# VH-VL binders against q9nrl2r1430to1533, part 167

Target 1, 104 residues: q9nrl2r1430to1533
Amino acid sequence: GGVHELSAFEQLVVELVRHDDSWPFLKLVSKIQVPDYYDIIKKPIALNIIREKVNKCEYKLASEFIDDIELMFSNCFEYNPRNTSEAKAGTRLQAFFHIQAQKL
Below, E stands for the ipSAE of ESMFold2; O stands for the ipSAE of OpenDDE; V2 stands for 0.75 times the mean of E and O plus 0.25 times the DockQ between their complexes.

## First folded at step 11 (VH-VL)

Design J54 (framework fv_erenumab)
Fold by ESMFold2-Fast, scan of step 11:
Structure J54 (fold): chain C 104 residues (1-104), chain A 121 residues (1-121), chain B 110 residues (1-110)
Amino acid sequence: as target 1 above (104 residues)
Amino acid sequence: QVQLVESGGGVVQPGRSLRLSCAASGFTFSSYAMHWVRQAPGKGLEWVAVISYEGSDKYSVDSVKGRFTISRDNSKNTLFLQMNSLRAEDTAVYYCARISYYSRGTYFDPWGQGTTVTVSS
Amino acid sequence: QSVLTQPPSVSAAPGQKVTISCSGSSSNIGNEYVSWYQQLPGTAPKLLIYENNKRPSGIPDRFSGSKSGTSTTLGITGLQTGDEADYYCATWDDSLSGYVFGGGTKLTVL
């Protein structure tokens, strides 16, 4: 319970942030950089938001943490065409996440 | 034909104000972020300020904060830069440019021809 | 006053190849796409490369871009006298919450 599980979530978020393919996911998508993003994506999220939620003890179950990470990838694939660097990075980072999450 | 045309430049004394305009045509102006970039004589390009497509989000370089205000009128397809408390170091050619995008990547195209601002006593 | 570092000048002979570097940090090039601009004397800048390595219509294959870590490079092959210009890299900087340009590189064709 609790404290030990949050340590595991924190470690996993740190590993995701340090991954070479994390760059599309580090922060929320900017209205300056992508004007139509928020017309398409209704539940925006990024690793910095997820990390803050971990630090504030907002995840009570591993499934809640996993759902937020999966939402992040789902948003990426919904907005970005599959031939983009963002979609390719998302595919590789999601695979890495699935391997690491099995240890949770 | 996508086009940006700047106007409003001139010679002005330190401490005075100027308002630059950038008239856009040939594209849906209200769908794009816009920015101002300046270039002092014989120097490189310096980003000045950017405004979101609907006008609510704005960012500017620290050296102009509190003095310059970027704004837009989507009904007139026009971008503005209000420049107050002008200094000699604000002397430059001022370009407007569209923030074009593909996925997350932004880039600047088209550019206007520039309007010259000279601040001197 | 440049956050992105470029060499002030580069030179080569007609027909040769030149590479212009642009070095930044994790808050800009490391996390963001880079674009490159050509400025001929007395003219506005012109888009040359976007999204690190893509060319807009009208830009010849002689121009290429690449990115590695926190640095990016512009390559020009088959140099022509008409390539004499200033070249600038540009990107978004997360720490500054704004766009940044490199200091510019003057290309001289010998």
Scores: ipSAE 0.342, ipTM 0.790, lowest interface PAE 2.1, mean pLDDT 90

Design J55 (framework fv_erenumab)
Fold by ESMFold2-Fast, scan of step 11:
Structure J55 (fold): chain C 104 residues (1-104), chain A 121 residues (1-121), chain B 110 residues (1-110)
Amino acid sequence: as target 1 above (104 residues)
Amino acid sequence: QVQLVESGGGVVQPGRSLRLSCAASGFTFSSYAMHWVRQAPGKGLEWVAVISYEGSDKYSVDSVKGRFTISRDNSKNTLFLQMNSLRAEDTAVYYCARIGYYSRGTYFDPWGQGTTVTVSS
Amino acid sequence: QSVLTQPPSVSAAPGQKVTISCSGSSSNIGNEYVSWYQQLPGTAPKLLIYENNKRPSGIPDRFSGSKSGTSTTLGITGLQTGDEADYYCATWDDSLSGYVFGGGTKLTVL
């Protein structure tokens, strides 16, 4: 007996992961592949880390979850020049996120 | 002139150990991640291991985990591969290679000339 | 079997064009940069293409790279007998947390 139900945050993260523009955000940027990233970005984060935090019930407020997602996009735009495929994907995915977040 | 020179190869019996070195010159060694790649006689290239520029992050192919250890000494511009519990299937030419760029480089350039490891009784 | 699939061999006549394919998945080529290498007999590999389509200094423009989805191709135009070699694609694989090479393609210029 019991019912398993995904949180609203888990549903939103799943929608982000499934989006075509999620590829720059699925996992943490590697020190091996992009060594100067961690000299520039002081609070690295990615969708896999956010999803783990959701599953561990680490978000107490919707604002905390939203702040982590926005940090992810902010990091993207800080590191990647505006004309890169990463920045363009980030712009589209952020717009999608803003629409989905209102749905809550 | 950017160069990588491997050394330490030889003929060794199964179960023994061997330590390979790669001496780097002509670039700031401490700023680049470094690779080991091997090639068995008549076969293709197989990536073995990589180490971050500062030495803290390492990845290796599953078949060598627990047996091979990649390390580096930035003060000596030298990359190492400690190979323990060697098997016949580890017989190969071992190349060291640099990761290509400070950011978004995920390619191998330059390459050393290779050092031959033969695991034979 | 290799994680990245290349044809084992290709051949063409001098002056012709060849294309060497490399097929992977969403965990490698689909979300990572690809590089290509030439290995002449008895020599170390040499970088031909990096970041999908860029040439390092000293590589002639006869060599080109392209990426589409989970596949990448190396193009060689104006084939010369000196192009006879093994060619390898390479990339990072997220599911393996490591780098992977294609199985290699032997180019013969007949």
Scores: ipSAE 0.022, ipTM 0.669, lowest interface PAE 6.4, mean pLDDT 87

Design J56 (framework fv_erenumab)
Fold by ESMFold2-Fast, scan of step 11:
Structure J56 (fold): chain C 104 residues (1-104), chain A 121 residues (1-121), chain B 110 residues (1-110)
Amino acid sequence: as target 1 above (104 residues)
Amino acid sequence: QVQLVESGGGVVQPGRSLRLSCAASGFTFSSYAMHWVRQAPGKGLEWVAVISYEGSDKYSVDSVKGRFTISRDNSKNTLFLQMNSLRAEDTAVYYCAKIPYYSRGTYFDPWGQGTTVTVSS
Amino acid sequence: QSVLTQPPSVSAAPGQKVTISCSGSSSNIGNEYVSWYQQLPGTAPKLLIYENNKRPSGIPDRFSGSKSGTSTTLGITGLQTGDEADYYCATWDDSLSGYVFGGGTKLTVL
């Protein structure tokens, strides 16, 4: 709850952004770069959006924050085949997140 | 096994039209966005256009917007570039190219062998 | 002009090492993967390096890529006459919302 959870969310997002495997997740996928992305992914999200929501105090529960991060990974694995650099980065970053999220 | 073969190039006068084709084989064509890249004689590579795998979304560089239209026929595994109002500056070898997988990747593989378009009077 | 800056030419003798630079900005190389292409005279470009430093099957380990900040380099060791070609870097540019190529570097052996 409250101030403690907000500080924890911001710290965790910063750690995710700084992680070497964050590159597929830093910003929304470009429709020009990947034209078919938004035909497949109906609830797009990225770390810059999640960080903005944290800063605006839009997460009332830790579960809401965790759900948005998990949606981000779920989108990655739905769009990208397992053998891609995006899927491999997502797998490593998700494991890192699960370890850090135990502190929430 | 994955191959792209361009055709339809030729010599045309300014203001005329040409339609380029790219025949794809060895992969599920309907599952990939496709690109056109050109190269003027003795010059570097320039990305021209991209089309989504269903053909519903298309994007092209400003220098050809309104004159060039990218399209595809998934039943024929063929990519097209309709070039209208051709200018001398459009003289180039035109390559079709694929991004290797469904990703935000920024690399092209394979490339076709290219088809030459010469706009001269 | 190209958005990505490469030297127009480089030269070295057989057996030597050559390095080709490619300089961009935070809107392209700084935030995106880089690829490199080899173009032999009269042929289509061939993928040489992708995702900054990875080689496709069939590309010898004499070719390497590296990225630092907003710049990337292609390294070629054990230079051979068959390496004479034009080399292009490429990436996505967020500010242009498009793919960009370097101006190309002509490699001459000897």
Scores: ipSAE 0.357, ipTM 0.788, lowest interface PAE 2.7, mean pLDDT 88

Design J57 (framework fv_erenumab; at its last look DockQ between E and O 0.59; V2 from the best seeds 0.00; counts 0 for: pae O 2.4 > 2)
Fold by OpenDDE, look of step 12:
Structure J57 (fold): chain C 104 residues (1-104), chain A 121 residues (1-121), chain B 110 residues (1-110)
Amino acid sequence: as target 1 above (104 residues)
Amino acid sequence: QVQLVESGGGVVQPGRSLRLSCAASGFTFSSYAMHWVRQAPGKGLEWVAVISYEGSDKYSVDSVKGRFTISRDNSKNTLFLQMNSLRAEDTAVYYCARIPYYSRGTYFDPWGQGTTVTVSS
Amino acid sequence: QSVLTQPPSVSAAPGQKVTISCSGSSSNIGDEYVSWYQQLPGTAPKLLIYENNKRPSGIPDRFSGSKSGTSTTLGITGLQTGDEADYYCATWDDSLSGYVFGGGTKLTVL
C-alpha cells in the first residue's frame, strides 16, 4: 500500500515535470524576478519541493500529496491573471493532473 | 509613458569612483525590480546588477562584485549604481532597465537610452 | 565569453527569411523564459520578443520567437533594410544567479 502509493506519487511527479506546461511550476518563483510574489503568496510550493517530499516519504496519505499539488495551482491562479501564460499553462497542467490523480 | 533616464556618466581615471542614476517615471517604481546592463564599445550586452523592488535583495555579475553597488530610492523613483575602483574594462554605455512583474521577470522593458562611462588614463 | 551562444553574423536579401539561434543550458534557457532584443546602430536595445514567443505592442508579426529544450530561435520574415541591427537573446541563469545575454548577432541585409 504505502510503497505502491509512494511509487505512484513519484511517477505522477515525473509526468507533471515532463509535461509541456510544467515550466511555471518546476521551481520556486524568484523574488528577484517577481518582486511582489511572496507578499501575495504565503505558502509557496513547486514541483521540485513536492518531489523532494515524495522522495523523503513525507506524504503519508494521498490526500496530502494532492493538497500540495492543488496548492501549487492555487498559488498560480491567485497571483497570475487568467490571460497570462502561467495561468494558461497552470490550467492545462491541472487538468492533466486531475486525470492522472484518478489513478491514485 | 514609461520612461527611464540614466545620468552620471563621464570620463574618469582608473581607480576613481562614479555614481550613476536612473530616473524612472510613468509607472509605480517601487513595484518593480530594476537592473543595470552595460555595453562596452563595439561589444555585446552584459548584465551588471539587479535589485528587488524594496532593495532587500541584490545580485551582480562577478566582474563587479566588491566594486559596484546597486541601490534605489523609491521615494525619488531613482535607481543608482555606485561604481568604485573603476577599471578600463568598465568602459561602457550603462543602461537601466525594468523587469515587469506578473511575469517570470525574464525580460527588460523598457530600457533607458544609456549613459556613457569612460575609464582611461 | 557569453553564456548564451549566438552566431556572430547572419545575412540575407530583402524579402527573405532569416533565423538567429541562441543556445544555452538547463540552468538558463532550459527552465526560463527567453527574450530577444533588437539594437539598431547607435541606439539602446529594444524588446523584440518576450516569454519565448510573445511580441510587444508595435513589433510586427514578421518577428517570431520559438524555444525548444535549451535553445531558442528568432525568426524574421520579409526582411527589410531597416532590420539591419544587432540581435541579442537573454534569460535568467540559476547557476549564476543573474541574467545572461547571448553574444549578439549582426544581421546584414544584402
Scores: ipSAE 0.155, ipTM 0.761, lowest interface PAE 2.4, mean pLDDT 92
Fold by ESMFold2, look of step 12:
Structure J57 (fold): chain C 104 residues (1-104), chain A 121 residues (1-121), chain B 110 residues (1-110)
Amino acid sequence: as target 1 above (104 residues)
Amino acid sequence: QVQLVESGGGVVQPGRSLRLSCAASGFTFSSYAMHWVRQAPGKGLEWVAVISYEGSDKYSVDSVKGRFTISRDNSKNTLFLQMNSLRAEDTAVYYCARIPYYSRGTYFDPWGQGTTVTVSS
Amino acid sequence: QSVLTQPPSVSAAPGQKVTISCSGSSSNIGDEYVSWYQQLPGTAPKLLIYENNKRPSGIPDRFSGSKSGTSTTLGITGLQTGDEADYYCATWDDSLSGYVFGGGTKLTVL
């Protein structure tokens, strides 16, 4: 906990957003575009929301930050079959996240 | 074998109503969001409306909000478009179409053959 | 004026190659998958390209798609007279909260 961890959270989110496979995760899924998404996914989250929470110092523990990132991937795998472009991007970005998270 | 077949088009005066139907076969209809897309004579394609797979969520383009209602009957594999307060600019061929249930999906496959709606005096 | 801009027409001789451009913005093509549709005269649209560059089963590899920034391109090689049709790009638009189509491009094979 503290200022060092908040700087690390921001840097990690920046690296995730810059990754080529971030495209399914940058913003919340539109319920107009995908009207059944929120019937299945009850705790939606995306990188822009996580970044706002970091900027507002809403994460008190590193585990809370990590939990939101892992929730983002879990939602992707729950909604999207594994053979889809979205699930494949999620797999690659999650692997990248695990490498970067060693910095926390 | 996947097919969509629209019906219910016709010629009507402005201010009247029509109900379009779309019969689906060859796929599990209740597993897909369904859409209406229209094409005015000599013009391009315009998305009109979408309905979720169980029918609880419905959205439409602003130009038809309050006038058109999309609905479905999954027991009969049928999609509907109730068109009220029709205007001349609603004159078009109306297609039903499917989008796969993947997040951020942005393509229509298949399309029906279309049904023609003409709104004129 | 359509949200997505396509040339009104293109033409080339049988056996040649054409490209059809589609220009949008960061609210649509820049952030979303693009699809392309072929509409033969008097018929319904048919899916030609999805997810920017993928072909559904039954679409020959003469048809290709690409995307760069806020623009997308349909390529057709080995032109045949049966390719004469209108071609539409399509995508989701975040700012309009709706699906948008280009104005269409008429391909003539001369």
Scores: ipSAE 0.479, ipTM 0.825, lowest interface PAE 2.0, mean pLDDT 90
Fold by ESMFold2-Fast, scan of step 11:
Structure J57 (fold): chain C 104 residues (1-104), chain A 121 residues (1-121), chain B 110 residues (1-110)
Amino acid sequence: as target 1 above (104 residues)
Amino acid sequence: QVQLVESGGGVVQPGRSLRLSCAASGFTFSSYAMHWVRQAPGKGLEWVAVISYEGSDKYSVDSVKGRFTISRDNSKNTLFLQMNSLRAEDTAVYYCARIPYYSRGTYFDPWGQGTTVTVSS
Amino acid sequence: QSVLTQPPSVSAAPGQKVTISCSGSSSNIGDEYVSWYQQLPGTAPKLLIYENNKRPSGIPDRFSGSKSGTSTTLGITGLQTGDEADYYCATWDDSLSGYVFGGGTKLTVL
């Protein structure tokens, strides 16, 4: 149990991290760099945290993993106006994720 | 149209205090975090401090921490830098600046014209 | 000492091309967007380039930016005497948790 899940989730996270549009999502937003981020975003998350949860076997269902990735994208679109580089990167990475997530 | 104007600089002795002001116009001041950047005579630019939209979060670099306090009054479209226990090394032109869109790396635009602070014995 | 390294000076003749380098590390340029500023004598800095290679409105296309790995460059073509200024690169440094500027490059148009 769990070996197939770990392999699938880890592979997908690695693919997301290596994607050209992953840069807004690699690590948590700094409160000093973006001082208003945490006033707007109540459930911050990033790929490094999601990968940590995969490695600790904290995702028991594929839906839990998908929910965390979708939360990450929702945060991006909530904070960043549509025409920003972050929102554009998020749109492309989310489309890539949806294609890859069909394998889960 | 978008403009920042600093004031409050001057010549002071070490250990004294100054309060700098930055008047903003041409944009919705309360929708932007604001920054102070300084430049010592003949030297490069050094980022000093930042304050969030409503002032709930603020940060200053270690070299001025405990001595400088950034604050703002959104009703007056004004940014402040309270400078206490001034040292010769604080001698610089002080610029206020805005970051219009926060992205990794980000950028400053506009900048004010600067106000000069000279700490001299 | 600056975290971002620029040459202290560059020079060229009117009409020529010049490139100003800015070198950092994975905690700054390698991981973050870069901006460039022009400071004419006695004036405030002015934004030239943001997000590595984008120009704000009003900046002519003879100014360009590029990024490769942990380094970035500002290119200026068709040099004019009015380009004599100090040029600064800037970015966020994740290890320092702060915004950092290069040491500046003085451009002289001979």
Scores: ipSAE 0.516, ipTM 0.835, lowest interface PAE 1.8, mean pLDDT 91
ESMFold2 (binder alone), look of step 12: mean pLDDT 90; pTM 0.915

Design J58 (framework fv_erenumab)
Fold by ESMFold2-Fast, scan of step 11:
Structure J58 (fold): chain C 104 residues (1-104), chain A 121 residues (1-121), chain B 110 residues (1-110)
Amino acid sequence: as target 1 above (104 residues)
Amino acid sequence: QVQLVESGGGVVQPGRSLRLSCAASGFTFSSYAMHWVRQAPGKGLEWVAVISYEGSDKYSVDSVKGRFTISRDNSKNTLFLQMNSLRAEDTAVYYCARIPYYSRGTYFDPWGQGTTVTVSS
Amino acid sequence: QSVLTQPPSVSAAPGQKVTISCSGSSSNIGYEYVSWYQQLPGTAPKLLIYENNKRPSGIPDRFSGSKSGTSTTLGITGLQTGDEADYYCATWDDSLSGYVFGGGTKLTVL
């Protein structure tokens, strides 16, 4: 917890959103847009949801924030085959996240 | 390679029905949601309907809702569009199309060559 | 009118460059990634650009895409007579809960 950590979470989410590889992660997909997504992915999450949770001070521990980001990447790799643009973007963004998360 | 081929178009009177087919080849048909997109003469593209992998979820735009039904037969690698109560404004070339992988950057690839539906008296 | 706005026509000479704009809103282009399609006369649309700026295999680097705010642009350099076609932008619209296409732009190579 704490204000300093919440500010750090917000800064990290902003950096993730601005990253060129954030496009698969910006918001939850529509059931009409992706009719099979929710049959496969049981715990959907996206950067807009994570950012909202940060803004509402819902993360009490850094580990909770990190778990939500890692869930987002795990969902990406579960749904998308490894040689797709989505999975490649996820791999690069996850590596970027791991470097930035060392500052938490 | 990956190919979609439409059939079943023709000339029909208002109020009649047509069933369009789209034969898929070169990919695992049952692993993709499929779409119908139409284009009226001299006009732009209009998305019409989508169906999930197994056909459990379907959606069509309001202008055709209750009249058009999208369906599929995965054993035959075929997508269908059942068009009932046809109107003059349904006159268009109908394309089937695939979205390869769903994400925020959704896109249609490939497209079929299209089949023409003309509704006239 | 279409929910995504494109100019109805654009023209240039062989070897020149052209840009085709596509303007939307926060419910579509502002939030979603965009694809572009080329439709040669009498043919089906063909994917040209996806995810704002990526080319599928087989599309030459003369074609490029970019996005800024609620607008996207298709660029074509080294214009060739075979580029004469209608060009469409497309994306998802959250307010409509549907896929939307621009009205199309007819490219004429003079």
Scores: ipSAE 0.378, ipTM 0.724, lowest interface PAE 1.9, mean pLDDT 90

Design J59 (framework fv_erenumab; at its last look DockQ between E and O 0.47; V2 from the best seeds 0.00; counts 0 for: pae O 6.0 > 2)
Fold by ESMFold2-Fast, scan of step 11:
Structure J59 (fold): chain C 104 residues (1-104), chain A 121 residues (1-121), chain B 110 residues (1-110)
Amino acid sequence: as target 1 above (104 residues)
Amino acid sequence: QVQLVESGGGVVQPGRSLRLSCAASGFTFSSYAMHWVRQAPGKGLEWVAVISYEGSDKYSVDSVKGRFTISRDNSKNTLFLQMNSLRAEDTAVYYCARIPYYSRGTYFDPWGQGTTVTVSS
Amino acid sequence: QSVLTQPPSVSAAPGQKVTISCSGSSSNIGWEYVSWYQQLPGTAPKLLIYENNKRPSGIPDRFSGSKSGTSTTLGITGLQTGDEADYYCATWDDSLSGYVFGGGTKLTVL
């Protein structure tokens, strides 16, 4: 990918981070806080990790960036039952992401 | 009904050992991380240790690290705290407690009734 | 000095309103959910508030929680003598990698 694609990824990540529903996704889950998380979730990811990958130019295609964001939401829904605050935040943030990602 | 019942407390001399148990009922024990929290006489609550669903991951606070070991037996719905090299400052009521996994470890519910450990000469 | 700071005691008359503060930092309350616990004399702690402002089943609406920045408060309206207890806030602290409790607040109804 080019400079324009990297700028678009950074802009979208910043918008996700600033969204009210980003709180479950800002940082990796602590192994001490939630010790069972990594037994259930095999490919952990969070917005801070995705943003770092964008800054290091690790995404070559928009599809790779989208896959990491979708993995983040998939992890949320796998770990958290649908009626939890985490899952509800994930549902709303994912809908916001899908609207913004149409521009990629 | 969801219940946690602690046992194994008592009066011991410094340097001795005790093993606390927490019997769980009314919920799927193996689906929850379990915690120990203690309270010294007239003092506040202090988090002590946590263990994952199957016991593969464990953590204890620095003040008890190397002396206390948390473990569980899911076949018996029981949580344990092995306390070695006990000190006067370990005197407390010890509670077992559950944190719902979907709250990102942000609240304790339920709590057991507590078991009292007194370390005195 | 505790990681989460609460006043040691508060007092109010029956029927009045009282608020109990809990002050933290960006490594705990500023990002994490907060819970509150009531401990009656000689009993185990009981959950009053979780996720900043939610009540579990069986907790009356006289109890409320609120969060602003790095601080949170427990509000009790229509104060009753049965509310005499120690109250604790609790959260996760990223810098300590551990769960932390406030120092506790003794509520007296005088």
Scores: ipSAE 0.582, ipTM 0.853, lowest interface PAE 1.5, mean pLDDT 90
Fold by ESMFold2, look of step 12:
Structure J59 (fold): chain C 104 residues (1-104), chain A 121 residues (1-121), chain B 110 residues (1-110)
Amino acid sequence: as target 1 above (104 residues)
Amino acid sequence: QVQLVESGGGVVQPGRSLRLSCAASGFTFSSYAMHWVRQAPGKGLEWVAVISYEGSDKYSVDSVKGRFTISRDNSKNTLFLQMNSLRAEDTAVYYCARIPYYSRGTYFDPWGQGTTVTVSS
Amino acid sequence: QSVLTQPPSVSAAPGQKVTISCSGSSSNIGWEYVSWYQQLPGTAPKLLIYENNKRPSGIPDRFSGSKSGTSTTLGITGLQTGDEADYYCATWDDSLSGYVFGGGTKLTVL
């Protein structure tokens, strides 16, 4: 909802960006580095994009914010096999997010 | 077990064309992006080009853009590099290489043994 | 000059330790995984280290990798004459939108 909810979203995004396991999620995957990524992942999203949406007040409900964060993790697990460093980082960051999201 | 074998190198004059091939075996070729890397005589390694696993996306280093075309035939497990308008600076051993999985920024494994391209008058 | 800077050569006697440095920037080593390759004379490169410090099967543990900030280091202990080769670091560079290799380091075992 209001300004207090948006401040909570910003605080949570900042904590996610600061987390050591944020490295796969900070910015959109490079199409040149990973040429097949966008053939598989149709709704790409990253922390820098989510943070900009918070800054522009584009989230009207907490559920919309949570949906984008969960989409970010879902994309990671869809593209990356479970034994990869990316998927392991995603698992740990998602667990951290679930703890922090209890504060919303 | 996993193997890449390059062919098609040779000696050509500047301005001519050459087509390199890379035969893949021991893995599901159509599941991997593929790369070309080259090494000029006495010099280091230089990444040249990448193609997505289905062949729809292709990228190359600026020095060869417009002259070299990477392609693949997944039904024949073969990677190609069409090299047009060759220049002396294109003289190198050309390796094909795989990135073992599609994780960001990982590594090249395996490499082929290379095929030599010499561009001289 | 290479985007990733390595010393052109290093040398040491059998049994000794050497390190090979590789310096980059925040657009490459600072964000991205680093890999190292061994190229024996007249052969193709071979993967030696991946994801900064991991060894593929068959690479002995006397080879090690580490990364700090925008620099990475290959360490070789118990040096053998068969280790004489060129060594390359490699990574993705986000600013160039391409893979980059160091200029290579020739290791001589004397």
Scores: ipSAE 0.329, ipTM 0.781, lowest interface PAE 3.0, mean pLDDT 89
Fold by OpenDDE, look of step 12:
Order: sequence, then structure tokens, then C-alpha cells
Structure J59 (fold): chain C 104 residues (1-104), chain A 121 residues (1-121), chain B 110 residues (1-110)
Amino acid sequence: as target 1 above (104 residues)
Amino acid sequence: QVQLVESGGGVVQPGRSLRLSCAASGFTFSSYAMHWVRQAPGKGLEWVAVISYEGSDKYSVDSVKGRFTISRDNSKNTLFLQMNSLRAEDTAVYYCARIPYYSRGTYFDPWGQGTTVTVSS
Amino acid sequence: QSVLTQPPSVSAAPGQKVTISCSGSSSNIGWEYVSWYQQLPGTAPKLLIYENNKRPSGIPDRFSGSKSGTSTTLGITGLQTGDEADYYCATWDDSLSGYVFGGGTKLTVL
């Protein structure tokens, strides 16, 4: 494949994925591993989905992109108690995101 | 107290069928995914199958696909393993195990005491 | 061969520390959480560690778990004769759409 210059959205997604605390968010939660997840979370989303949307140019506004990222974190905090590894990772990753998102 | 009790094990000839049951108590059975795990004599643990809390999703190890079927009756708090076309290599102690929710990682807690299945000619 | 690799056996004297490793290949990169199980002779397995490093209630703090990359380790300090058992690691494998166990490690207390 050819080398191309990443958009701001693409670059941010890459940075999120590479972050140490991205592991809860890389892909959709497994229904088998977490049996009741989709009973609680009605708008599931993950970084791989967001990345795909970016690649397909589905985000016309930065606010739309940010909304999906915030939804991803919101889902995490809605399902996971605060003392869980997922919630803790989410807290740190969200803080990182908020810093990086200022560049958008 | 959370408890799982397996039953239905026995001695059968190759090619025969057997149905295992796991009776659950002490927790809301319908809220948990359930698994079967087996252990051949003197061997390690081998995952066999999983069923989601409502029974809509099922997975199993390749070696039992087409022969074993996992199912559940939430109204009776019971997990089942229908084993058809049994082979000698299916000889094992069969455990049922619960998968807790609020965990991204799958783990088994608790385990039943197991029921023994022996397939021999 | 098991997807997760464990040493077949480990041994130590009472009071000593032992570690049991559990490693996956590069094809097993997607395992975030590992659980450990203790199986005493003639008994059913018992959950020892879940989510890499968490202990269920009733499990002494001399049992610990850690994870780094594609490897995880069970640590047992203050080894007791009652710790003589088989230990198994386990995780979910997305590629297999199934749970996988290590081959098990026999711990002998000398």
C-alpha cells in the first residue's frame, strides 16, 4: 500500500489504540464473556468501529467524532463499577483523549 | 450458597449417547453464561462448550462439534450437555462451571464436583 | 499442544516461593485476562486468581497473579504442604471462539 498523510481523526485513533489503557476499547465486548452487557449497553461502540468510520469519512464534524469517543467511554462507565480495571483504564484513556482532542 | 451439581455420567459403549445435567442453586441462573469443562484420566483440563445466559449463543471445542450440544432450561436452573456418537477419547470427568458477569474476562466460579463419563467397548 | 504453555512441574520446600508461568504465542495477543485454578488431588478445580491478579474471597494473599505482554505468572509464597496440587491457567481465545487452558503444572512440595 501507499503512504498517506493521516487526518487528525486517524492520528488520534492511532494514538488511542496504542495507549496502554486501550485494551477494553479495541473491539466490541464479547456477548459470551460478558453475558448481560448488551442488555445494559444499547449503543455499543469500540475503537475498531470508530477507526472504520474515520476511514470511510463518515465523520463530517469533529463533534461527531468526539461524540462517538465519549459514547465509548460512557458505555464503559455505565457497565463497569468504578473499581474495575476497565473503568480505571477508561478513566486514564479518557483523560488522554481530552488532551489530544484539543488539537482537533 | 452458590452450588453446581452435575449428574448423568456413566459407562457407555462407543457410538452411544449420554445426557449430562447440571443443577444450579444459590444464584440467579438465568443471568450467567455456563460452561462445560472436562478432564480425561490423568490429563489436563479441556474446555468443552459455553452457552450464553439466554441460550442464544453457543460455542464448543472442535473435537465435539456435531456430536455434543449444550443447552439450558432457565426455568429449572439446569444446564445440559447432550453427547452423541461418543468416543473413547470422550472419557473424562465433566464439570459444569459458572461465568460471572461484570467481567470482561471469562473465568469459572464456581465449579461443580463433576460427573464421570466412561466410553469403552 | 495447549494454546497456553505451562511448565509441566515445579517444586520447592515448605516456606519457599514458587512461580508458575503461563505463556501464549503471538497468535494469542488478544487475551486480556487470565484466570488460575488450583486442583487438589481427587478434587474439582477451584478458582485461585481471576482477571490476572484478583483473588476471590477465601484465597490467601500468599497467592498472587501478574501479567506482562503474552505471559502471566502465578506466585505462591510461604509454600505449604497443602499447596501440592495441579495448577492451570486459562483465558478466552477469540481465534478459537472458546476458552483455553494451559497444560497444567504439578506443584510438588518437597
Scores: ipSAE 0.018, ipTM 0.686, lowest interface PAE 6.0, mean pLDDT 90
ESMFold2 (binder alone), look of step 12: mean pLDDT 90; pTM 0.910

